# Ledger of designs, part 2: VHH binders against Ferredoxin-fold anticodon-binding domain-containing protein 1 (FDXACB1)

Target 1, 94 residues: Ferredoxin-fold anticodon-binding domain-containing protein 1 (FDXACB1), of Homo sapiens (Human) (q9brp7r531to624)
Amino acid sequence: LYPPCYVHDVSFWIDQKKGFDELEFHTVARAVSQDTIISIQFLSRFQHPKTQQVSLCYRLTYQTCDKALTQQQVASMQSQFRKEIQQHLYVIPR
Key: E = the ipSAE of ESMFold2; O = the ipSAE of OpenDDE; V2 = 0.75 times the mean of E and O plus 0.25 times the DockQ between their complexes.

## First folded at step 1 (VHH)

Design a14 (framework vhh_6fv0_2)
Fold by ESMFold2-Fast, scan of step 1:
Structure a14 (fold): chain B 94 residues (1-94), chain A 120 residues (1-120)
Amino acid sequence: as target 1 above (94 residues)
Amino acid sequence: QVQLQESGGGLVQPGGSLRLSCAASGFTFSDYYMYWVRQAPEKGLEWVSTISGSGGDTYYKDSVKGRFTVSRDNAKNTLYLQMNSLKPEDAAQYYCATEGYDWFGEMDYRGQGTQVTVSS
């Protein structure tokens, strides 16, 4: 049978003074997920017309063929990922 | 199918307190980060607070640290914001939101929010 596939979107506000490091974002995602994330897709960039705050949205796809992934494991990995990106990328998850 | 309904706003004097609630339905509440955001008249959206799905991690806007406390009751699918020592600058429409939502369009708000007015 096909290995289970889990899709999660993450959105966050960036620190425009520090900038956003997309390579570091990918590095953190792979480390936290133990390389079970097979795809990271940029979905949107939005800048609020009045506040000028910028938000980014990415879609993360989890799948592995060498072990079973559970919804609970993926939820735990997503929680840790949101914490790590706050610390490493100066973003606020939304 | 996700529904979010805010309540608990009102008129309070400077230095007063209010507790906001957000009733959530249509998704597995405990799996998602939840957020409080606000918008004052003629101002843009401001992020106020974040709480992790388990409630173990909380984050706050610098200007509200020590005055506001975010919490959640996963058994009741309810998010809370305890607001103490309210200042005129805190007067705004308050909205709750979850991961994957766009708060920036007026039509993207989850419900009407709840209004907080601080006036003598």
Scores: ipSAE 0.000, ipTM 0.130, lowest interface PAE 14.5, mean pLDDT 78

Design a15 (framework vhh_8fcz_2)
Fold by ESMFold2-Fast, scan of step 1:
Order: structure tokens, then sequence, then C-alpha cells
Structure a15 (fold): chain B 94 residues (1-94), chain A 121 residues (1-121)
């Protein structure tokens, strides 16, 4: 009845001087996932007690009825997404 | 689907040593930062140590720096905490955590049952 749904969280340290561009984050997510991400939800903001670095966590939900979507494909997209955000958003994936 | 199983705790005298282990499953272990967090009796959770996905970078709370060492083995999907020169103040339940999530109330999210460390003479 429903196509398979895959949920993955991504967390990363932001560059507090450059800031975090959430719109670009959404753009990269859509591009890397071939538009199979149907929701992106902000989960939390954490500030490290010793380093004072800030980490953000988002939940990504993958689903599509247009084509078969496998766990392996989603894992590959998630891995690529972590690499892309590191390059384009100056974040350090956790 | 994330499963973390801590072990290695016990009763030790001040100045003693223990090695804690965390067995991970249900996720791509080598892609995540791992942390140790502890909860002393009657107190909230306290971050202890962190290790990057590759093992190349480690961080420690001021209270344990120089005494504890965090290590990971990506092939075995294990995180370890080597504790030396233990103090009574180190008495706590120790938890392994994938990513540090802080809620709006300032508490860490923990997955496993933890392992009890008691330092007492």
Amino acid sequence: as target 1 above (94 residues)
Amino acid sequence: QVQLVESGGGLVQPGGSLRLSCAASGFTFSSYEMNWVRQPPGKGLEWVSGISWSGDSTTYADSVEGRFTIIRDNDKKMVYLQMTSLKTEDTAVYYCARDLYYDEWGAFDIEGQGTQVTVSS
C-alpha cells in the first residue's frame, strides 16, 4: 500500500563564524537524493561543553512511488550527502 | 535500530584502572562520532569523551583529561574507554552514545543500559 520509507539522521558541526545556510542544506539534500527526500526535520542543536562547537541534527525521510528505492541506494545517497554538505556548507559531519 | 551495549564496569579502589567496552550494531559505525557519557548517583548526565569517525581526533572533559583514553576499532565496531587513576568522583553509570543529542531541558539522549563503575575503598 505504501512504498518503502527510509529514515536517516544527519548530524554535523557548523562553522559558527560563517553560519549555517539551511536553504542550501535543503537544496543539496534534494539534489543528492534525486528528489526522493520527502521531509527534512530539525531535531536538535547541541553545544559541546568543552569545545563550545555547535552541532545540528536533522532527520531525513526518503520515499518515492515513481521508482524502486532500496536501502542500499538510500545509504549511498546519505553517504554522498554527508560529503556534499562538508564541501558546500563548511560543516564537519559527525 | 541503533543498538549500543556497554560492558566492563565493576568495583575498583581509588587509583585503580578499568577498561569499558561498547559494542555497536544497527548503523554504519565507521561513519559516526562516538562518545562516552556518565551519570553519577543522584546527578544528571555528564559528557566524558568523544572520538571522531576515523579515530584521528579525540576530546576529553577537563575532569578526566590525562587519565582516560578513548579508542575505537571500526573493524570490530567497538568503542573503548581506558580509565586509569580512578577517583571516587568517577563513580557513575557509563553510557556509550552515537552523536550527542541535547534536548531543550539540557539532558543527553542515551540508548543502552550502561555499565556501572564504582570507585570505593
Scores: ipSAE 0.000, ipTM 0.206, lowest interface PAE 11.9, mean pLDDT 79

Design a16 (framework vhh_8k46_1)
Fold by ESMFold2-Fast, scan of step 1:
Structure a16 (fold): chain B 94 residues (1-94), chain A 119 residues (1-119)
Amino acid sequence: as target 1 above (94 residues)
Amino acid sequence: AVQLQASGGGFVQPGGSLRLSCAASGFTFSEYAMGWFRQAPGKEREFVSAISYSGGSTYYADSVKGRFTISRDNSKNTVYLQMNSLRAEDTATYYCAAEWYDSGLEDYWGQGTQVTVSS
C-alpha cells in the first residue's frame, strides 16, 4: 500500500572535544539520500570502558513516493553517508 | 597497561619528508582506531589524522590533506604517519592515541616525538 520502507542503522565514534553537530549530520543525510530519508532516530550512546570514547547509534528510515527505491540504491546511499560523515563530522564509523 | 611509543621525529628542511611510527602495547590493537595529534609551543594539542581499526577508513585534518598519509600494521601493533612536503607550520611534538577523540585520555603515553621543520 505504501512505498517500500528501508531501515539502516549507523554507529560511529565522535570527537568529544569538537562535539557532535547533529544538525550537520541531518544535512549530510538529506543531501546523500536525495531527500529519501524521512526519519533519523537516536538509538543509543555507548562509552568504551577503557578509553572513555563515546559512540552514537542512529537509525535512518528511507522512503519516497517520487521514485522506486531499491535495496541496492539504499545500500549505496548508506555507504556514501558513512563516508561523508567521516569527512564532515570528525567521526569514525564502527 | 596501555602504552604508546611514538618515534621517527627529527630536524628537516621545508619540503622534506619524515615517517613517524607508534608502537602500541597493553591492548588489542586490531580492535581500536588509532590517531595522530600534534602540539606546537604555546598551542593546544590538535588532531592530525586517524585510521579505523581495519585500516579501511582514514581521516585527515585540512592542514595536512594531500601531504600526510596514515597507515597501520596490525600484525606489528604499529601505526605510521608518512609526512611529505613539510612546512614550518608542521613543527610540533607528535603524539599517537588509541581512539583519538577520547577526552578522557588527556595525557598520551610517552613523550611523543619532536618534528622541527626549519631552514
Scores: ipSAE 0.000, ipTM 0.125, lowest interface PAE 15.4, mean pLDDT 78

Design b01 (framework vhh_8k46_1)
Fold by ESMFold2-Fast, scan of step 1:
Structure b01 (fold): chain B 94 residues (1-94), chain A 125 residues (1-125)
Amino acid sequence: as target 1 above (94 residues)
Amino acid sequence: AVQLQASGGGFVQPGGSLRLSCAASGFTFSSYAMGWFRQAPGKEREFVSAISGSGGSTYYADSVKGRFTISRDNSKNTVYLQMNSLRAEDTATYYCAKETYTYVSGDTYEYFDYWGQGTQVTVSS
């Protein structure tokens, strides 16, 4: 009846010296998902009490009516997305 | 198959230095973040340091910041931890970890795997 909807959370440590570029984050998400991500929600900010490193958590919703989308495809896209943001946004997946 | 071999541990006096090495194989090294974790007897495993796949970003636990330096040589598939100004509280088994493809949703788990036996560092006078 409706296109299948897949929800995935992503958490990562940011580089506080370089800052976090949320626009680049969105750009990478769109590229990796082939524009199947319809929503990116900020969930939380965590600062480690000992390391002082900051972690951000986002919720990504995958859905499209233009093409078939499977759990395996979404899992693959999510894995690639974690890899791409690590390389391009100076973050470490958590 | 993924293999990580940590080495370089040993006995050192307070104020001394050690360099740990982690030789990696079985994956595209430059595409993954690498990290160091440690565990002292009777304590929980704790994060020490991490480096992005490109080497452009490094992260350190506050307890080691300014004393330890993480680096990597992507041409040699090796990550290093240079440990200076060592203290008795740095005594622990040090583990080299690789970022995984494993997706973990809604949790605070690290995306790192620990492979094989770590390398023991003992700081004692």
Scores: ipSAE 0.006, ipTM 0.141, lowest interface PAE 12.7, mean pLDDT 80

Design b02 (framework vhh_6qgx_2)
Fold by ESMFold2-Fast, scan of step 1:
Structure b02 (fold): chain B 94 residues (1-94), chain A 125 residues (1-125)
Amino acid sequence: as target 1 above (94 residues)
Amino acid sequence: QVQLVESGGGLVQAGGSLRLSCAASGFTFSSYAMAWFRRAPGKEREFVAAISWSGGSTFYTDSVKGRFTISRDHAKNTVSLQMNSLRPEDTAVYYCAATYEYTWGSGTYVEYDYWGQGTRVTVSA
């Protein structure tokens, strides 16, 4: 049949002075997932009413035909991804 | 004062092309997502296309996907809609809109903060 598909959303606060590097975001996603992320969809941009800080939300879809992809492997990749974007894009996970 | 001003509408034959532009002023353009909506005679306003505040993500309604392309230019504070392979059913008044929040297709309603006055597009058979 077709391989299983796993969907995870990620939300984070950005540094508005440095801006958000979406190309680097995609690069990090590919690296941490070993190219098992087949889709990255922008969902929303939210500005906090009190702090005026901006957060972005993206949906990531994991799928591969090359090896069995488990929910646990995807959860580990997603956790690593949250860590890497904080380090490389100066964002704070939400 | 916040303003969105559309231009580029007109009359074209089916199969033709038009490029719509929207000039934004009075707000921090680079911080807002931009969208195009349209309203055909006797119908409600419908979503056409949107572009994220960074320009990295674009969204289209199914009926225009592959024919229309949305883009933005932060230096000029403009958002554009390139419309190719126009059909008579594309006849409508096209509106530019701005919001700092966008969730197309996720089931969440998005409130648009600012709207333009519209530009008329007529596609003849």
Scores: ipSAE 0.000, ipTM 0.124, lowest interface PAE 15.4, mean pLDDT 80

Design b03 (framework vhh_7b2m_4)
Fold by ESMFold2-Fast, scan of step 1:
Structure b03 (fold): chain B 94 residues (1-94), chain A 122 residues (1-122)
Amino acid sequence: as target 1 above (94 residues)
Amino acid sequence: EVQLVESGGGLVQAGGSLRLSCAASGFTFSSYAVGWYRQAPGKQRVVVASITSGGSTKYSNSVKGRFTISRDNAKNTVYLQMNSLKPEDTAVYYCAAEVYTYGSGEYVFDYWGQGTQVTVSS
């Protein structure tokens, strides 16, 4: 009877020359999820001491009361999201 | 120096089971969180399950209830028990060790294995 809530984390290496556009990250998440992502939480930033590469980790929470949302649909949207951020944000998913 | 070696992949029918193993060497395995990732044909690599040094587990929603991650610190090995396999589970499965940064609660996956292929036929 509750609307189901689904949580997925995404981690990726950023391109420090191009920078990371967090606003675009949110825009892609909204588009791919059909507005079912209700929160995006920044979890961590790590910079490798030797290589200086930067990795970010975000938590995405999917939930909607307006329509049925299945685990399978969320998994599909999350997979598409990882593809889209690689294309649009110059990141390498991990 | 640091190595992660996956094994246990193969071809299995839908509804079947597989157990993946990841043997770690070159670092203090018991001190690190370790996880399983997968990369399906035409898709990007995604997290499947992780286990902390203390044994706390986390699963992606796509595998929750079907997959179980566990570790054996005496053998420097992490396992992924995969039950009720579906064609969409077809992927190369990778083992990765999480490296915690100095004090801030940040972490990154610093070490990756070569991967093991899992193919689930319908």
Scores: ipSAE 0.000, ipTM 0.070, lowest interface PAE 18.6, mean pLDDT 78

Design b04 (framework vhh_7yz9_2)
Fold by ESMFold2-Fast, scan of step 1:
Order: structure tokens, then sequence, then C-alpha cells
Structure b04 (fold): chain B 94 residues (1-94), chain A 121 residues (1-121)
């Protein structure tokens, strides 16, 4: 009845010296997904008890009425997104 | 909804090995970090090991070199291979999925009764 909706979370370690550019994160997400991501929600910040390294977690919701979206296409976009944020935001996906 | 089911605990002699399993359902397992925690008498819950969606792992100092966390995304299962077990490893072991807490910090929650491990000296 409704277009299929796919939800994926992404978590990554940030570079605490360079900081995290959330605007660039959103820009990369839109580009990789061909604007099929309708929602990006910040979920949490985690600090490792031993290493003190900081990780961020975001929830991405994929949906479009204009094109058929398959689970495989979304998985491919999500994989590419993890590669792109590593290159552009100095983060390490986890 | 989603659930986690732990198994594999039991009685073992010091120096022995056990493999714990945790089977997940109701969520996209491959995108979540998974972890193992344990609770011993007289102590608060302590984290044991984390495995992240990308496959990287981290371990508590008390288990580093003896325990190995791994995952099988095709089976929606996370494992904890415990080698060179010590009486100090006696605890109830809990499987956890990453989750959000009220403090605004990312953390892990565990569910169910866990799986008990007793190491005799």
Amino acid sequence: as target 1 above (94 residues)
Amino acid sequence: QWQLVESGGGLVQAGGSLRLSCTASGFTFSTYAMGWYRQTAGNEREWVAFIYSGGSTTYADSVKGRFTISRDNAKNTVYLQMNSLKPEDTAVYYCARETYVWSGEYTFDYWGQGTPVTVSS
C-alpha cells in the first residue's frame, strides 16, 4: 500500500582533534542516496570507557514514491555512504 | 518486536573453554554493534567485549588475549569464545545491542536472563 521504508543506523568514531561536521554528513547522505533518505536522526554519543574515543550514532530512513527501492539498493547506498564519510569527515565506521 | 537469546553457558574447570552464542531477531542485525557484559557477585555489571557493525572489536583488559568476540551476519548471531577460563570469570553473561540512553550517550542494553558461567578451580 505504501512505498517501502528502510531504516539503517550508522555508527562511527570521530576524530576529536578535527571535530565532526554534521552539515557535511547530511550532504554526503543526500548525495549517496539520490535524495531517497527522508530522515536523519541523531541517536546518541558514546564514549569508550577505556580508550575515551567518541562514537556517534545516526538513524537513516530511506523512502521514495518516485522509484522502486529495493533492500539491495538501500544496502548498496548504505555501504557507499560508510566509505564516503570515512573519506570526507575523518571518521572510522564501526 | 526485537529479541536476543543467549546460550552456551555452563560449568567448566579452570583453564577450560566455552563458546557463548546470542541469536538476534526483529532488527537489521548487520547494522548494529553487539556486545557482551557480565555480572559477578559483589560487582556491578562490566563490559567484556564489543563488536561493531564494520567488524572491529574491543575488549576489557581482564579478558584481552583470552576471549574473542565474533559475529555471523547471515545467522544473526554474535559469539564469545572464552579460552583459558579463570574462577574470576564466573558470572552471568548478557548479550547486548547498542541503544540510546536518556543521558544522551550511546550505550548497550542487555536482555533476558543471560547465560550463567561457573568456573571451578
Scores: ipSAE 0.000, ipTM 0.133, lowest interface PAE 14.8, mean pLDDT 78

Design b05 (framework vhh_6fv0_2; at its last look DockQ between E and O 0.54; V2 from the best seeds 0.00; counts 0 for: pae E 10.4 > 2)
Fold by ESMFold2, look of step 5:
Structure b05 (fold): chain B 94 residues (1-94), chain A 123 residues (1-123)
Amino acid sequence: as target 1 above (94 residues)
Amino acid sequence: QVQLQESGGGLVQPGGSLRLSCAASGFTFSSYAMYWVRQAPEKGLEWVSTISSSGSTIYYKDSVKGRFTVSRDNAKNTLYLQMNSLKPEDAAQYYCARVTYEYGSGTWTFDYRGQGTQVTVSS
């Protein structure tokens, strides 16, 4: 049996004055998922034409051979990740 | 060249304490997030704790929360792990690791260079 692979995207508005700390973003992702995230791919940067706010979009891939992941577990990790980046990186999830 | 040297391991009884140190050189230590990881016999490498470059953001594996405290002194290029209330399951070779970013894949991986320091917990 091939372990399931789950893909979830996350988009968020950044605090342009503080900037976006990509090292911290990856740190939070790996900690929340206990290293089940095997890939974090930058997809896009969007600047809103009216507000000039900047958002970033990343793709997260969850998989592990050592721990069977369910859709429910991954959804819980994704939900927690969105909360943690808001709290620690001062971003606003989209 | 990048160098990481772990120290402070030893033999303790259950419930005991140890403080591990990781001396860093050959890179701008204050610019990198750091990991503590461990490897028990016949087990894979296990993440223990992460600390951001400034030290302001800290995460722990659930099984060590409340017992372990990671810290860093960027002026001394040193990473620390205070381990309290040690349990037999904490016995392992402990490594510090620099967080590395792989731009092609967009992932962060461990970058460990030291020999590690052994933590043994016995009756």
Scores: ipSAE 0.006, ipTM 0.211, lowest interface PAE 10.4, mean pLDDT 78
Fold by ESMFold2-Fast, scan of step 1:
Structure b05 (fold): chain B 94 residues (1-94), chain A 123 residues (1-123)
Amino acid sequence: as target 1 above (94 residues)
Amino acid sequence: QVQLQESGGGLVQPGGSLRLSCAASGFTFSSYAMYWVRQAPEKGLEWVSTISSSGSTIYYKDSVKGRFTVSRDNAKNTLYLQMNSLKPEDAAQYYCARVTYEYGSGTWTFDYRGQGTQVTVSS
């Protein structure tokens, strides 16, 4: 009676001139995952010493009480999420 | 150990101004959106303002729009609330809070808040 839990990390370079909108990031995650994401955890911020580019890393945990949620469905949602954040948040996945 | 500490409250006359500060420690401040929330005596907690992690997206409660200005200094791990044209109805304990998204309910909420700073408006 333990529904499967799937964990995916996402890391990306931000556009420092446009800024990073965390509120929009969470909104996109919710929409793409069909409300199956139960947590998003900030993991790290790195600034490249030479280029000064900033990257962020987040951990997303997918879980639902319905056993229909599969690894393939989560992989598809995660792939769509990477595409959506590129478009809406002007980030470049690492 | 997430810590948030507000300061800058006090007694002011209607039409006066106050600037609140919130010092954040124990987390990567620049990666979190922040709230200002307030609570008047015998009232519930009331949302006042939201600022995104970069400071580029800002929202205000309708009744404070045009009077209050939220800002942040990520290099100093500090959040600010400039309050102008204060009204008696603005009297409350003011808290800063770290914003989180509650996926189950699909709503924005917070997980940590400070001890608060008291704002009193004589009327």
Scores: ipSAE 0.015, ipTM 0.349, lowest interface PAE 7.3, mean pLDDT 85
Fold by OpenDDE, look of step 2:
Structure b05 (fold): chain B 94 residues (1-94), chain A 123 residues (1-123)
Amino acid sequence: as target 1 above (94 residues)
Amino acid sequence: QVQLQESGGGLVQPGGSLRLSCAASGFTFSSYAMYWVRQAPEKGLEWVSTISSSGSTIYYKDSVKGRFTVSRDNAKNTLYLQMNSLKPEDAAQYYCARVTYEYGSGTWTFDYRGQGTQVTVSS
C-alpha cells in the first residue's frame, strides 16, 4: 500500500534586486509542511516581456507514511507556505 | 570535512529540561540553515526544528512548539536546542543536520548530521 500524495504548484514573482534564495525556499517549505514535503520540483521561470519581472513556479509534493495526511491538511500547509515565502523571501505569490 | 557533533542529551523526568548543543566545523556555518531532527526507537527520522542561517526565521514541529527553543551562535559555530517540559514522547536520538538539495529533481536529504545525542525521558 502506497501512501497518498498531494501535489500543489506555487508561482511567485521574485525581487531581482534582493535575489531569490532557493535553499531558504526549500527550508521554509520543509518547515511549514512539518517535513511532509518530499519533493520540490522547479517547473519554470518566466520573465515578463514588458515589466521584466521574473516569476518562478515550483511543484510541491506532500506525502507521509507514518501518519495520516489529508487533502485539507495539505491545503492548509500550502496556504501557510505562501504566506511565509511572501514575508520571508519577499516574493509575491501569483 | 564537514562535521557536526551533538551534545547535551541525558536522562530526565517528565517535565524536565535539557539543552542540546551542536558544534559545527568544516563549512561556513553562518551560511546554512540548520535542522534539529530526532529518531525514536522503531520510528523514522522526524523533523523537530529549523533555524535560518541568520537565525531570523525559526520553525518548530507542532508538538514541540512552546516547549523547545532553537537558537544559534554563528560566531561559535554552534546550534542549540533548549528543551523544556519534556515528555516521554520526546525521547529520541537527537541530531543536528544540514540539508542538501538536488534542485533539478526536487529531492533533498540531510547530507550531514552528527552521531546524535540521546534524550531519555522516564515515565
Scores: ipSAE 0.049, ipTM 0.473, lowest interface PAE 3.6, mean pLDDT 88
ESMFold2, look of step 2: ipSAE 0.000; ipTM 0.184
ESMFold2 (binder alone), look of step 2: mean pLDDT 79; pTM 0.779
ESMFold2 (binder alone), look of step 5: mean pLDDT 79; pTM 0.778
OpenDDE, look of step 5: ipSAE 0.032; ipTM 0.448

Design b06 (framework vhh_8fcz_2)
Fold by ESMFold2-Fast, scan of step 1:
Structure b06 (fold): chain B 94 residues (1-94), chain A 122 residues (1-122)
Amino acid sequence: as target 1 above (94 residues)
Amino acid sequence: QVQLVESGGGLVQPGGSLRLSCAASGFTFSSYAMNWVRQPPGKGLEWVSGISGSGGSTTYADSVEGRFTIIRDNDKKMVYLQMTSLKTEDTAVYYCTRVEYTWGDTYVFDYEGQGTQVTVSS
């Protein structure tokens, strides 16, 4: 009755001069996951003591009842998501 | 105690619209993703739509994409499902659910209300 659910955290360094567009982050997540991400939760903000670079961490939850969602499919989507956010949001995955 | 109370269902003709409401209590509403799931007559549960707790991210089942819109009001502790272009196959009892982390990497829909009946018929 309850479909399997997959949780992945993503951490990345932001470009403090360009800023971070959270709305675009959500848009990219929906597109890459084929709308299987049901939750995006902000977890933390960290500033590196030496470089002063800022890192953000988000938790993404994948789930769907429409079709079988496998761990391999989710891993592939998460990998593509990390690639897309580098391109669209000027972030560096941690 | 977690409580979810659905409302807004009814009888509607094909092509019509309805807005479902879900009132939540007993937990920190903005910290949890909320989902709508449905159960058509004689069938199992089907996930319909989800909305994140913190950022307004939304997801939809392929069967309802472009027709349904999920929204939430964290100040009022409400989640809504705006349904347009309704089809006979949308006939179901609709449940508001909370996604809860259980163990490992697994979340389940732990809390369901009594549901609200949507009937799409001439």
Scores: ipSAE 0.000, ipTM 0.096, lowest interface PAE 17.8, mean pLDDT 77

Design b07 (framework vhh_8k46_1)
Fold by ESMFold2-Fast, scan of step 1:
Structure b07 (fold): chain B 94 residues (1-94), chain A 123 residues (1-123)
Amino acid sequence: as target 1 above (94 residues)
Amino acid sequence: AVQLQASGGGFVQPGGSLRLSCAASGFTFSDYYMGWFRQAPGKEREFVSAISGSGGSTYYADSVKGRFTISRDNSKNTVYLQMNSLRAEDTATYYCAREYVTYSGWTVEFDYWGQGTQVTVSS
């Protein structure tokens, strides 16, 4: 069989004063996934009508061609990714 | 015009230390994330560590956290990887890479234009 593909979405509130560094977001994704994230897709931007806070949603696709990538490994990497973006991009996960 | 030259590899005993260096030229060094990747025989290339252009943010693969430290000196256009508590499983060719980002397909990739440096950890 062909390598399994795992898809995880991440949503978070951005700090509009500090801005959102999309390049750093991609770098963190690459780093925590040990180069197994093959694509990052922007899905949506939501602005709360009352608070004016902005939330972004991205889809991350994990896949590697050299060995079987397990659901557990991906879950661990996704968990670390959520932690790292909170620390380095000043975002609040939803 | 972009050139990356990795050096500092060698033979070391388990528990030993090595420091790798990567000299960069042909681009504005401080504007780019730099990273280290490694590849052992018969295995795919794996991410090791990355550092932001300013050096303010660093990232590590889980397998090397607490043992390896990435740093850079923008005045010398050089990125470093300090490797401590080396294990047999760290044996690989280490590559220095500059981040290449394409937003067409939302793909993030590192350029592998640098020559690798061999690290062998054995007793």
Scores: ipSAE 0.000, ipTM 0.102, lowest interface PAE 16.4, mean pLDDT 79

Design b08 (framework vhh_6qgx_2)
Fold by ESMFold2-Fast, scan of step 1:
Structure b08 (fold): chain B 94 residues (1-94), chain A 126 residues (1-126)
Amino acid sequence: as target 1 above (94 residues)
Amino acid sequence: QVQLVESGGGLVQAGGSLRLSCAASGRTFSDYAMAWFRRAPGKEREFVAAISWSGDSTFYTDSVKGRFTISRDHAKNTVSLQMNSLRPEDTAVYYCAAEYTIYDSSGYTYTEYDYWGQGTRVTVSA
């Protein structure tokens, strides 16, 4: 039995005055996904040359052997995660 | 083709108010973060304000905090900038921009401001 694996990227602008708390980012990801996110990979940091705003991009991998995961459940969790990081980390999702 | 149309600029005396609007046609702009920029004659373009695709997060340059408010209306596909307590230094052409992230086939990301409009002129007299 090979449990299904789902990959989703998230990208967002950070608040440079408040900074970005990567530990809190991981905590929110675990909570929202009901601990089904097995991997969080940093992909890129970009600073806009004109506005000087900084964006970060992460890759999230969802997988679990304990419960069946559907595409719709993962999409719902990813949407909630986008909302939660916006509120908790003061970021603008892209 | 996607187009942004700015409106609401004009001549106002210091201390007055103006409301700028940006109307998007074509694609669903609710998927994009939206921003306002301005450029005074002979100066570089500067960031003014931004709002997330959901409308829940807003950002402002320090010089306009507490005076300007950015908002969006998903039903009308518009983003607005309410400008209060205007100052002569706010005189500029104001531009609306849609910002999005591009993912290439190798997974690298780029950001770009797209759908720049013609701008709307704001003149604040002392």
Scores: ipSAE 0.000, ipTM 0.119, lowest interface PAE 15.0, mean pLDDT 76

Design b09 (framework vhh_7b2m_4)
Fold by ESMFold2-Fast, scan of step 1:
Structure b09 (fold): chain B 94 residues (1-94), chain A 119 residues (1-119)
Amino acid sequence: as target 1 above (94 residues)
Amino acid sequence: EVQLVESGGGLVQAGGSLRLSCAASGSIFSIYAVGWYRQAPGKQRVVVASIYSGGSTKYSNSVKGRFTISRDNAKNTVYLQMNSLKPEDTAVYYCATYVEWGGTYMDVWGQGTQVTVSS
């Protein structure tokens, strides 16, 4: 069988003074997922009309043939990823 | 419990086309991927194409460029469009999916549909 594939979107507010480091975002994603994320796709940029705060949305695809990958494992990885990006990229998940 | 039913097989001449359908029914809580498999006489069952919940697709090297997998979510149906058929494509074609039941992953298989390509 082809291994199962899991798709998760993540949205977050960026710190416009510090900027957003997309390379670090990819590095954190690879580390947290144990290299099971095969694709990261930029979906959108939104700027709040009143607050002027900017949010970004990315789509992450998890898949591997090297080990069993369950929905619960992916959910745990995604949760840890949200926590790590808050600490490393100065973002606030929404 | 999930059920899969295939249809669309038949006899076709080399170079011809067929479209297979896989209809999913039953108590479907989560389906992450649906795949098409085939088994030729005396050979093991092998994967042909897969489509995932996000819409991404994968194809075996033997069918890339000739077969296309797609789905109609409103009908819970997955299709395999088979073009430029070769005698080597002769096999029983099966639809399968991944479901999580009782804390374990299990494959659900259809009954199969025969495809015969004459030389």
Scores: ipSAE 0.000, ipTM 0.100, lowest interface PAE 19.1, mean pLDDT 79

